# Designs tried in a protein design chat: VHH binders against Uncharacterized protein AF_1724. Part 14

Target 1, 305 residues: Uncharacterized protein AF_1724, of Archaeoglobus fulgidus (o28550)
Amino acid sequence: MEEKFRNCILGLAVGDALGMPVEGLSIENIRQLYGEVRDFLPSPYGDLNAGEWTDDTEQMVVLAESILETVYFDPENFAERLKRWFLETNSRRIGPSSTKAISNLMRGVHWTRAGVFSDTCGAAMRVAPIGLVYHFSLNLVERYAEISARVTHTGTAAIGGAVAVAVAIACNVLDFSDEEMLEEVLRRVEAYDNLLAEKIRYANEISDRDVEYAVEKLGNSISSLDVVPMAFYSYFAGKDFEESLIKAVNAGGDADSIAAICGAIKGAKGFAIPERWLEGLKDREFLEELATKLYELHMRIVKLT
Key: E = the ipSAE of ESMFold2; O = the ipSAE of OpenDDE; V2 = 0.75 times the mean of E and O plus 0.25 times the DockQ between their complexes.

## First folded at step 4 (VHH)

Design c61 (framework vhh_7ocj_1; at its last look DockQ between E and O 0.01; V2 from the best seeds 0.00; counts 0 for: pae E 18.8 > 2, placed apart)
Fold by OpenDDE, look of step 5:
Structure c61 (fold): chain B 305 residues (1-305), chain A 119 residues (1-119)
Amino acid sequence: as target 1 above (305 residues)
Amino acid sequence: QVQLVESGGGLVQAGGSLRLSCAASGSIFSIDAMGWYRQAPGKQRELVAAITSGGSTRYGDFVKGRFTISRGNAKNTVYLQMNSLSVEDTAVYYCAAKYTDYWGRYDYWGQGTQVTVSS
């Protein structure tokens, strides 16, 4: 179980870092520029080096830190930490919805009203700690995922996306089969957004198709309606961690988020991360320690209950 | 719950040096990193330097090799050696400590110490 925590957190960061260089590019552009991306690359904009990760991992860390402080999820605490992160970070890649929501928070708007009506994937990309720490209750995972999403995003797909990812991670930690995991994810996501649920279902159905087909059908924009299904596609389409992530990254578009989510879910399943990626990953030790602390927190919670 | 005590600030001429020190106490949990921020009037707070418990360091872009952060022999102490100071370095310098956080994010702050560099 501890290894799954580790692999989930590291997997998220690896995916983020892998996708970072090709964020915003089409599949065709990726092919022209790089052929197939299989390793870390620097940002074409010069803002990040190879192996560095973006706001996806940063916000995940913020959420993890919040949870570590409060034991049970506290949206007020999370909102405050987001504000602090926003003020102190040099991140150049913060999403527009998150930016607006956090700006509202900065103006003193309560977290219950600060979220913007957006379906972008900011909530889904960061939600992994919730799926990990609270997997002892899928209902709690769902509830916390929803609440955490609403701090910044209030679109049904954004919320549903966060729920989908968190529940998937929890199910994987609980050793659900892929079929069982998918069933649980779909059942819960349908309560929020039917289209998202259908697209996630479809993602599994087309897992035998190539990435071009998947992007054509599912999309690869910053919307949770695209990012989350593509992440699930990549998860199902790859036989191991590496193959899944390569598919995710080379999908282009919001590649860092697609790959981050895919990496988180795949890691939670227990798939090994290639050593070359781990060696090149920025702040690997920090992330490993973070995963350990999350695991220890989980253990503390369940022992006290 | 963590208290940070800063010292070493003051007035110095351009080209001069200062050494800031910070000691953390009162914590019941592990401090993963300590660092320094600064805030000049009318400007945002910015990272100067940070060091992990393992000794890894990070510096602000403006530092350019002029400053060095290091751990003290005492538990949870950190020093910032600042050389080749310029007027632009004038600010309140804050010690910070973080519990499992990304670089540049800190949970606990000192009261700050004024650093003034005269031309």
Scores: ipSAE 0.000, ipTM 0.225, lowest interface PAE 14.4, mean pLDDT 92
Fold by ESMFold2, look of step 5:
Structure c61 (fold): chain B 305 residues (1-305), chain A 119 residues (1-119)
Amino acid sequence: as target 1 above (305 residues)
Amino acid sequence: QVQLVESGGGLVQAGGSLRLSCAASGSIFSIDAMGWYRQAPGKQRELVAAITSGGSTRYGDFVKGRFTISRGNAKNTVYLQMNSLSVEDTAVYYCAAKYTDYWGRYDYWGQGTQVTVSS
């Protein structure tokens, strides 16, 4: 079980770092510039080195550290930590919805009202710690994922996307089959956003098609309606961690979020991460320690419950 | 936050018309293209219509000349005039946009507006 926590956290960061240099590029541009991205690359803008990750991983760490402090999910604590992170980070990669919502928090708007009406994927990309720690109750995972999303996003696909990712991670830690996991995800997501649920279902149905086809049908924008289904497509289409992440990154568009989410879900299933990616990953030891702390927290909660 | 706000959906009898509108609200520097997509439960998302900042338009094959996309006087607004509606047009209609801001270029989707065509 601890290995699944480790590979979920590391897998998220690996996906983020793999996708970072090709964010915003089309599949055609990626082919022309790189052929197929299979390894870490430096940012073409000079702001990040190969193996460095972005706000996806940073916000996941913020959520993880909030839970480690409070044991249960406390949205007020998470909101305070997001404000602190926003003031201290030098990241140029913070999405516009997150920027606006956190600015509202900094102006003193209560977390219940600070979130912005947007379907961008910022809530889904960070939610992994909730799926890991609380996997003993899928209903709790769903509730906490929803609340964590509402701190920054009120769009139904954004909330449904966070629920989808957290539930998928929890199911995979519990060793659900892909069919069982998908059933749990779809049943819960449908209550939030029908279009998202249908796109996730379709992502599974087209998992035997190539990435170009999947991007045409599912999209690769920063919307949860695109990112989350593309991450599920990549998860289903790859036979192992490496193949899934290569498909996710080479989708282009919001590739770092697609790959981060795919890496989290695939890692939670227990798939091994190629050592070459772990060797190049920024702050690997910190992320491994974070995963261990989350696992120890889970074990403590289970013994008390 | 940039939001896309759809309006104009609702119930309409077969053969009737509806006009959908979509406005981008919030801080935004430019819109490269805007479009309308639709989805019924259990079906794939499909393009209805798109218009570029330069005025070029594209329509899904099922439109068959019945719908017209246009830009409003404000650069961040588009309309979809839907005529000769049939039951098969029943779906949630989503606005989508591509734009540029000072941190880069991102795509956005609206929440959707229900269009229901009764026979």
Scores: ipSAE 0.000, ipTM 0.140, lowest interface PAE 18.8, mean pLDDT 87
Fold by ESMFold2-Fast, scan of step 4:
Structure c61 (fold): chain B 305 residues (1-305), chain A 119 residues (1-119)
Amino acid sequence: as target 1 above (305 residues)
Amino acid sequence: QVQLVESGGGLVQAGGSLRLSCAASGSIFSIDAMGWYRQAPGKQRELVAAITSGGSTRYGDFVKGRFTISRGNAKNTVYLQMNSLSVEDTAVYYCAAKYTDYWGRYDYWGQGTQVTVSS
């Protein structure tokens, strides 16, 4: 189980770093510039080196550190840590909804009112620690995923997206089959956003089709309605970790978020991450220690209850 | 973000005792250490006592054996027991908290509480 925690956290960061250089590009532009992306590349804007991750991984670290401090998820602590991250990060890739919501928090708006009505994927991309630590209760995973999303997002697809990702991770840690995991995800997500649930179901149905077909049908914009279904498509379409991540990255658009989410879900299933991606990853040792601490927290919680 | 609320300051006669309390309120990051600093008129702030999350303590040489720092049950509170006070202990006492995360080290300060020791 500890390996699943490690591979989930590392898988998210690997996906983020692999997708980073092609964020915002179409499939055609990726093919013209790179052919097929299979390894870390530096940012074309000169802001990030090969193997460096972005706000997806940074916000996941914020959430993980919040949970490690509070034991049970506390949205006030998370909101304070998001304000700190916003002040200290050098990331130029922070999404517009996260920026606006955190700006509200910085102005003294309470976390219950700071979130903005938006469906961007900022909530889903960071939620992995909740699925890992609280997998002993799918209901608790769902509630905490929802509340963590509401700190920055009030859109139903953004909230539903965080629920989908956290529940999928929890189910994969518990060794659910893909069919059982999908059934649990769809049942819970439908209560938040029916269109998102339908698109996730459809992502599985077209998992035998190529990436161009998937992007045409599901989209690859920054919306949770596109990113989360594309991450599930990539998860189901790949036979192993590497194939899933290559499909996610080469979808273009919000590729770093699609691949980060896909990597987290696939890692939680216990799939091995290619060593070449681990050797090039920024702050690998820090992320491994973070995963170990989350595992130790999970073990303490289940022994105290 | 982190607010530190100090209490227990005041006027005391030389040889007397005071207990300062500091409570951290609001959402709190993982606190590496909490402590007390003081600033006497015309001097820079100096460390009085500090305690880490692990329980290790550090004291300024001028207060060793007279002052004791301790943590409360919730570990979001610290106390400074000040015994055998002298006129030279007169200063504004500041509670401080330090935490570290992936992005750096952060220091928070209370507003300060006046301690006046009369001859």
Scores: ipSAE 0.364, ipTM 0.745, lowest interface PAE 1.8, mean pLDDT 91
ESMFold2 (binder alone), look of step 5: mean pLDDT 81; pTM 0.832

Design c62 (framework vhh_7ocj_1)
Fold by ESMFold2-Fast, scan of step 4:
Structure c62 (fold): chain B 305 residues (1-305), chain A 121 residues (1-121)
Amino acid sequence: as target 1 above (305 residues)
Amino acid sequence: QVQLVESGGGLVQAGGSLRLSCAASGSIFSIDAMGWYRQAPGKQRELVAAITSGGSTRYGDFVKGRFTISRGNAKNTVYLQMNSLSVEDTAVYYCAAKYTDYWSGRTYDYWGQGTQVTVSS
């Protein structure tokens, strides 16, 4: 159980750091510049070194620390921690919707009204801790994923995307088969966004096709409608952690978010992360400790119920 | 550059219906959201309806279930079905589109020229 928590948190950060240098690049650009990305590379923009993660991992840490403090997810605490993070972070990669919503929070707008009407993937990319800690109740995972998304996003695909990722993680921790996990994800996501559910279903159907085909059919923009289906495609298309992450990263576009989400879901399944990626990962020890604390919190909650 | 082309406006009797259409052209980048705003003489521009690329919708309170926004097969087209029209719905209706430039992370709002809707008593 603990190993799945560890691999989910580390898998998210590894995916984020692997995808970081090719964020914004097309598949053709990646092939011309790097051939195929298989290891950490520094940012071509000079903002981050090889093995360093972005706001995807930072916001996941913010959510994790919030629930470690409150035990049960509290959107007011999370909103307060997002404001603090926004003031302190050196990240140059914060998405436009997250920036606008957090600016609203900074201006004193309550979290119930601060979210912006957008389907970007800021909510889905950070939601992993909710799927891990509350996996004892898929209904609670869904509810908390939805509320955590609404702090910054009111678009149904953004909310549905966070639900999809958190539920997939919870199902994988519970040892659901891929078929069972997909059925549960689709059942819940359909209530929020039918197009997103259809694209996730389609991602599984084309999982035997190459990455170029998948990007042509699903897209690789910053929208949850592209990022979340591409993460599921990459999850299903790879036989192990390494293959899934390489496919996710080499999709380009919002590659850091696609790979972060894929890594979280695949890690939650218990797949081992290549040691070479763990060795190069920034703040590995901190993330391992974070995963252990989330596992300890889960165990305390289960004993109380 | 992005252009928005609006159609479907005109004169209609109270209680009647109109369907507005808006097609966006230009940039290769994905449209995050599209919607309709309106402005009556002497009043501020207000949101009528919006729809995200995922199909999430938002409506102004004054619409009260009379208007429905929907997307065309192409990601760049939206429709506004206006039913049970009243004189108070008379305004210039503006199509708007929100785009995100992946490279810069910036959002860009594009506006149509506006289409007149006039509801006669």
Scores: ipSAE 0.000, ipTM 0.170, lowest interface PAE 19.9, mean pLDDT 88

Design c63 (framework vhh_7ocj_1)
Fold by ESMFold2-Fast, scan of step 4:
Structure c63 (fold): chain B 305 residues (1-305), chain A 122 residues (1-122)
Amino acid sequence: as target 1 above (305 residues)
Amino acid sequence: QVQLVESGGGLVQAGGSLRLSCAASGSIFSIDAMGWYRQAPGKQRELVAAITSGGSTRYGDFVKGRFTISRGNAKNTVYLQMNSLSVEDTAVYYCAAKYTDYWGRTSEYDYWGQGTQVTVSS
């Protein structure tokens, strides 16, 4: 179980760092510049070194640290930590909805009203700790994923995307089959956003097709309607962790978020992460310690009942 | 360049229906949300309806239950179905789009269409 926590957290960070240099690029541009991205590269914009992660991983850490403090998810604590993070971060890749919502929080707007009407993927990309810690109750995972999304997003696909990712992680920790996990995800997501549920189902149906086909059908923009289905496509299309992440990264567009989400879900299944990606990863030991703390919290909660 | 093209406005009798459409074009931006605003003579511009890329909707107080906003198959197209129209719905209707690029920037301002006149006669 602990290994699944470790691989989920590390898998998210690896996906984020691997996708970072090709964010915003088309599949054709990636092929022309790099051929196929298989290893960490520095940002072409000079802001990040090879193996460095972005706001996807930073916001996941913020959520994890919030949960470690409060034991059960508390949106007020999370909102306070997001404000502090926003003042301290050097990331220039912060999503538009997160930026506006956190600006609202900083102006004194309560978290229940700070979220913006948007379907960007900022909520889904950070939600992994909820799926890990609260996997003893899929209903609690869903509820906490929803509330954590609402701190910054009021769009139904943004909320549904966070639910999809957290539930998939929880199901994978519980050793559900891919079919069982998909059924659970679709049932719960449908209540938030029917189009997102349909696109996730379709992502599985086309998992035998190449990445170019998947991007044509599902999209690769920063919308949760594109990012979350592409992450699920990449998860189902790869036979192992490496193949899934290479597919996710080489989709282009919001590649860091697609790969971060895919890596989290695949890591939670217990797939091993290639050592070469772990060796190059920024702050690997910090992330491993974070995963251990989340696992210890999970065990404390289960033992209290 | 971001462009919004509206269509479907016109003259209709009270109790009738109209459907407005708006097609957005732009080369570098993901469309985050699209919506309709209206402005009657001597009044401020007000929200009629908005829809996110995920299909989440928001409506102005006086149109709930009568108007429905929806997206076309293309990400860049929205429709406003206006039912049970009254004289008070007479206004210029404006399409608006909010764009986000890959660096997390939103449009500094909403992009606006040219406006389409809707006139409801008694």
Scores: ipSAE 0.005, ipTM 0.477, lowest interface PAE 10.2, mean pLDDT 89

Design c64 (from a2 with A97R R105E; framework vhh_7ocj_1)
Fold by ESMFold2-Fast, scan of step 4:
Structure c64 (fold): chain B 305 residues (1-305), chain A 120 residues (1-120)
Amino acid sequence: as target 1 above (305 residues)
Amino acid sequence: QVQLVESGGGLVQAGGSLRLSCAASGSIFSIDAMGWYRQAPGKQRELVAAITSGGSTRYGDFVKGRFTISRGNAKNTVYLQMNSLSVEDTAVYYCARKYTDYWGETYDYWGQGTQVTVSS
């Protein structure tokens, strides 16, 4: 089970770093500029080197460290850590909704009122630690995923997206089949956003189609309504970790978030990450230690209950 | 939330031994160290011993060779074995847990303190 924690955390960071150079590009632009992206590349904007991850992984680290401190998820602690992260990060890729919400927190607005009415995918992209640590209770995973999203987002698809990702991770750690995991995800997401649930279901239905078809049908914008279904499509369409992430990255659009989420879900299933992607990954050792600490926290919680 | 529960303090005669225990009902952080500090009346609080999550130890010069810090199997428990106690060891002993996050912020958690009194 520790391997699933490791591969989830590393899979998220690998997906983020792989998708980073093609964020904002169409499939056609990617083909013209890079051909097919299969390995780490530097940012075309000069802000990040090959193998370096973005605010997707950074916010996941913030959430993980919040949970490691509080044991059970505490939104006040998470909000305080997001404010500190916002001051310390050198990232130029922070999403618009996260920026507005954290700016509200910085001005002294309580976390219950700081979130903005938006469906961007900032909540879903960072939620993996909740799915890992609290997988002993899918109800707790759902509740904590919802609350963690509400710190920055009040849109139903943003909240539902975080729930979808956290529940999928938890189910994969528990060795649910893909069909069982999908059923659990859809049942819970429907309570937040029916369109998101429909698009996730459809992502599975078209998983035998190519990535161009998937992007045409599901979209690849920064909305959780596009990013989360595309991540699920990529997860179901790939036979292994590598194939899923190559499909996710080459979808373009919000490719770093699509691939980060896909990598987290696929890693939680226990799929092996190609060594070449691990060798090039920024701060690999830190992320491995983080995953180990999340696993140790999970084991302590279970033994105390 | 992180809580530190201390036990084992009390009155002991010079030359005797005491074992202090501190259990943290909290998680392991990115960089995690637990330690013992002491403060005698009218003096500054000083480091007695510390142990990192990796097992590296550090001791104050005044206790080297007499005190030993160790971790329990739970990893969230730290012990201070105090041997060859002297009157100068009389103080309130505080358990502390330090976290340093990825961004370099340090978080200190303190126990309530336990009195150790060494009589001659």
Scores: ipSAE 0.223, ipTM 0.659, lowest interface PAE 3.6, mean pLDDT 90

## First folded at step 5 (VHH; framework vhh_7ocj_1)

Design d1 (from c18 with T100G; at its last look DockQ between E and O 0.15; V2 from the best seeds 0.00; counts 0 for: pae E 19.8 > 2, placed apart)
Fold by ESMFold2, look of step 5:
Structure d1 (fold): chain B 305 residues (1-305), chain A 120 residues (1-120)
Amino acid sequence: as target 1 above (305 residues)
Amino acid sequence: QVQLVESGGGLVQAGGSLRLSCAASGSIFSIDAMGWYRQAPGKQRELVAAITSKGSTRYGDFVKGRFTISRGNAKNTVYLQMNSLSVEDTAVYYCAAKYGDYWGRTYDYWGQGTQVTVSS
C-alpha cells in the first residue's frame, strides 16, 4: 500500500509538470507546436523550467502538511496554511477562484464564508491526500473532500469534483475494480452535481474513443465539469500510467490539472511511473518523503482503533 | 448517539468456544470501524479484533488464528467467534465503534462490557 501512496503523490506532480507548458492550448496548437507532448518541457512564458509543477502540486502539499499536523482534517488549519502558502509562493499559476477565496481569508473572512461560487477545478486538483490517508472510510473521505473544497469553492461541480477524485483514489488504494470505483464515485457525486456525475459516466463510456473526441464531448476548460471528466476519461483510456498521462496532457486546455488528477488516480491504482519522468521531476525526494509521511500517518490512525 | 449492546459472554470450559455479538442501535451517523477490546483485572485494555466498514480486519498478536471478527449484513452488528479458549482469555470484553466527525476528531464509543470466564 505504501507504493500506491507514493505513486499517487508523484503521479499528481508528474501530471502537473507534463501539462504545465501546454496550458491554454488547443489540441491543434499542441500538434502544430510539439507534435505530441511525451516529456517535460519548459514553460513558453519563461516562468517555469522543465519538470517544475504549479499550484496544483503546491496546494496538494499544503493539504498534506495540514493533515500531517492535525491527524484528521481541520479546515481552519488548512485555511491558515493556504494563507501562508499564498504569501510565500513564487507561483504565477494561481487560479482566479483560489486567489479570490484566499484574499477573503487574508481580509479576515472566516473559512466558512471565504469560498467563492465557482466551479473551477482547484479543489479537485489538490484533494489526493484525503483519499490516501482516510481510505479506511469512504464516508469520511467524502465528508473531508467536501469540506476541503468549501474552504475556497462553493460551486456544486467544484465540490462534487473534489469528492469524485478523493473517492476514486481511496477506492483504488482499496483495490476496487474500475467498475466498483466508478459506482462509488457516481453514487456520491450525484448528490452534489448531477451533470458532473453524468459526464463522469460518459467519460467511461467513451474511453475507447480518441482524445479529440473526448475533448469535444467533455471539454477541457478550467471548470471541474470539464477537468474531472477528462481526467477520468484519460484514466480509463490508457493501458498504463504513461499512456493515460500522454492522453491527458495532449487534451490541452487546463492540461496540467487534467493530467495531475489523472496521474493521482492512476498512481493510486499502483501503475508504475516511467523512470524518465521521475528523474526530471522537481523535488522528487521531497514528494517521496511526503508520501511516506502520509502512509505512516494512515498506519498510526489504524493502529489507534 | 451510538449505543452498543453486547451479548454472548459467560462461563466456558478451557478449550471451548464462545460467540460474542455487538449491535449499534439507531445511529444516523456512519460508523468507520467496529471492534472488540478486553481488559483483565489489573491489566490495561488491549485490542482483540477490529473490522472496518469495508471488511478489512485487524487482530491483537495474542489472538492469531483463534478468534474471527465479522460484520453482519445490517452493517451495525459485529461478531467475535472465539475458539480454543484458555484461562488467559478471561476478561471483560468491550465492543467499540469508531466514528470520525466533521472536524477531524475521532470518537470511540464503548459498550458496557460482557464478562468471559474460562475455567479449567
Scores: ipSAE 0.000, ipTM 0.088, lowest interface PAE 19.8, mean pLDDT 88
Fold by OpenDDE, look of step 5:
Structure d1 (fold): chain B 305 residues (1-305), chain A 120 residues (1-120)
Amino acid sequence: as target 1 above (305 residues)
Amino acid sequence: QVQLVESGGGLVQAGGSLRLSCAASGSIFSIDAMGWYRQAPGKQRELVAAITSKGSTRYGDFVKGRFTISRGNAKNTVYLQMNSLSVEDTAVYYCAAKYGDYWGRTYDYWGQGTQVTVSS
C-alpha cells in the first residue's frame, strides 16, 4: 500500500514533467518537432528545465500539505495555503480559473463563494492526495474531492473530474479491478456531470484505438471534459506505466495535466515507474517523503478508528 | 453503534440456492459498503461479495457468477443470492458493514454469522 502512495505521487509528477514541454502543441506539431516524446525535455519557453514540473504538481503538493496539517480535509486551510502558494510561487503556468478564484480569496471572499464557474481541470489534476489518504471511505473521497474542487472551480465537469480521479485512485489503492474501478467512478461522476461520465466510459471503449482517434473523439483541451477522459483513455490503453504515459504526453493539448492524472491513477494501481524518469525528476526525494507522510497519516487515521 | 442482523442460512443440497439477508440498524451517518464474508472450518475468512453505497459490486474469485449481491428496498439492507451451491461453499457467512461518520472515521461492523451447509 505504501508503494502505491509513492507511485501515485511520483507518477503524477513524472506525468506533469513529461507533458510540460509539449503543452499546447498538436499531435502533428509534436511529431514534427520531436517525433515521439518518451523522455523529459526542457520547456520550449526556457522557464523550466527537463524533469521539472508545473502548477499541477505544485497544487497537488499544496493540497497534500494542507491534509497533513489538518488530518481531515479542511477547505479553509486549503484555501489559505493556495493563497500563500500563489503569492510565493514564481509559477507562470497557473490556469485562468485558479488565478481568478485565488484572487477572489485574496480579496477576502469566503472559499464557498470564491470559486469560479469553470470546467477547467485544475481540481482534477491536484486531487490525488485525497484519493490516497481517505481511500478507507469512498464516500469521504467523493465528498472531499467535491469540496476541494469548489474552492476554485464550480463547473459540474470540474467537480465531476476531481471526483473521478480521486475515486479512481482510491479504488486502485483498494485493489479494485479496472472494471470495478470504472463502475464506481461512473456511478459517482454521473451525479455531477453525465457528459463527463459518458466520455469516461467511451474512453475505456476506445482504449484499443490509437491516440489520434482518442483525441479526435475526446479532445485534449484544458477542459475537464477533455483532460479527464483522455487520462482514463491513456490509463486503459497502456499495458504498463510507461506506455500509458507516452500515450498521454503525445496526445498534446493539455498534455501535462492529462499525463499527471494518468500517472497518478496508474501509479496508484501499483505500476512501476521507469527508473530513467525517476532519476531525472525534480525533487524526487521530497516527493517520496511527501508520499510517505501521506501514507503514515492514512495509517494514523485508520488506527485511531 | 451499528447492529447487523443476518438471516436466510441453512441446509441445502448441492446445486441448490439460498438467499441471505442482512439488515443494518442503529445510528448510521453513512454506510460506505456492505458485504458478505465466509469462514469455513480451518480456513481463513474470505470475501464473498461486497456492494458500495453507490451500488458497485465486487466478488470473490470463487463466486464465478454464481452469487449476486444487491441492495434491498429498505435502506442499509443487502441480499446475497447464492445459486449453484457446492459442498465447498459450506461455511459460516458473515455480514459486514463499513460505517463512516462525519469526520471520516470508519468502523467495521460484523454480524453474528449464519451457517450455510451444502450437502452432496
Scores: ipSAE 0.289, ipTM 0.713, lowest interface PAE 1.5, mean pLDDT 93
ESMFold2 (binder alone), look of step 5: mean pLDDT 81; pTM 0.826

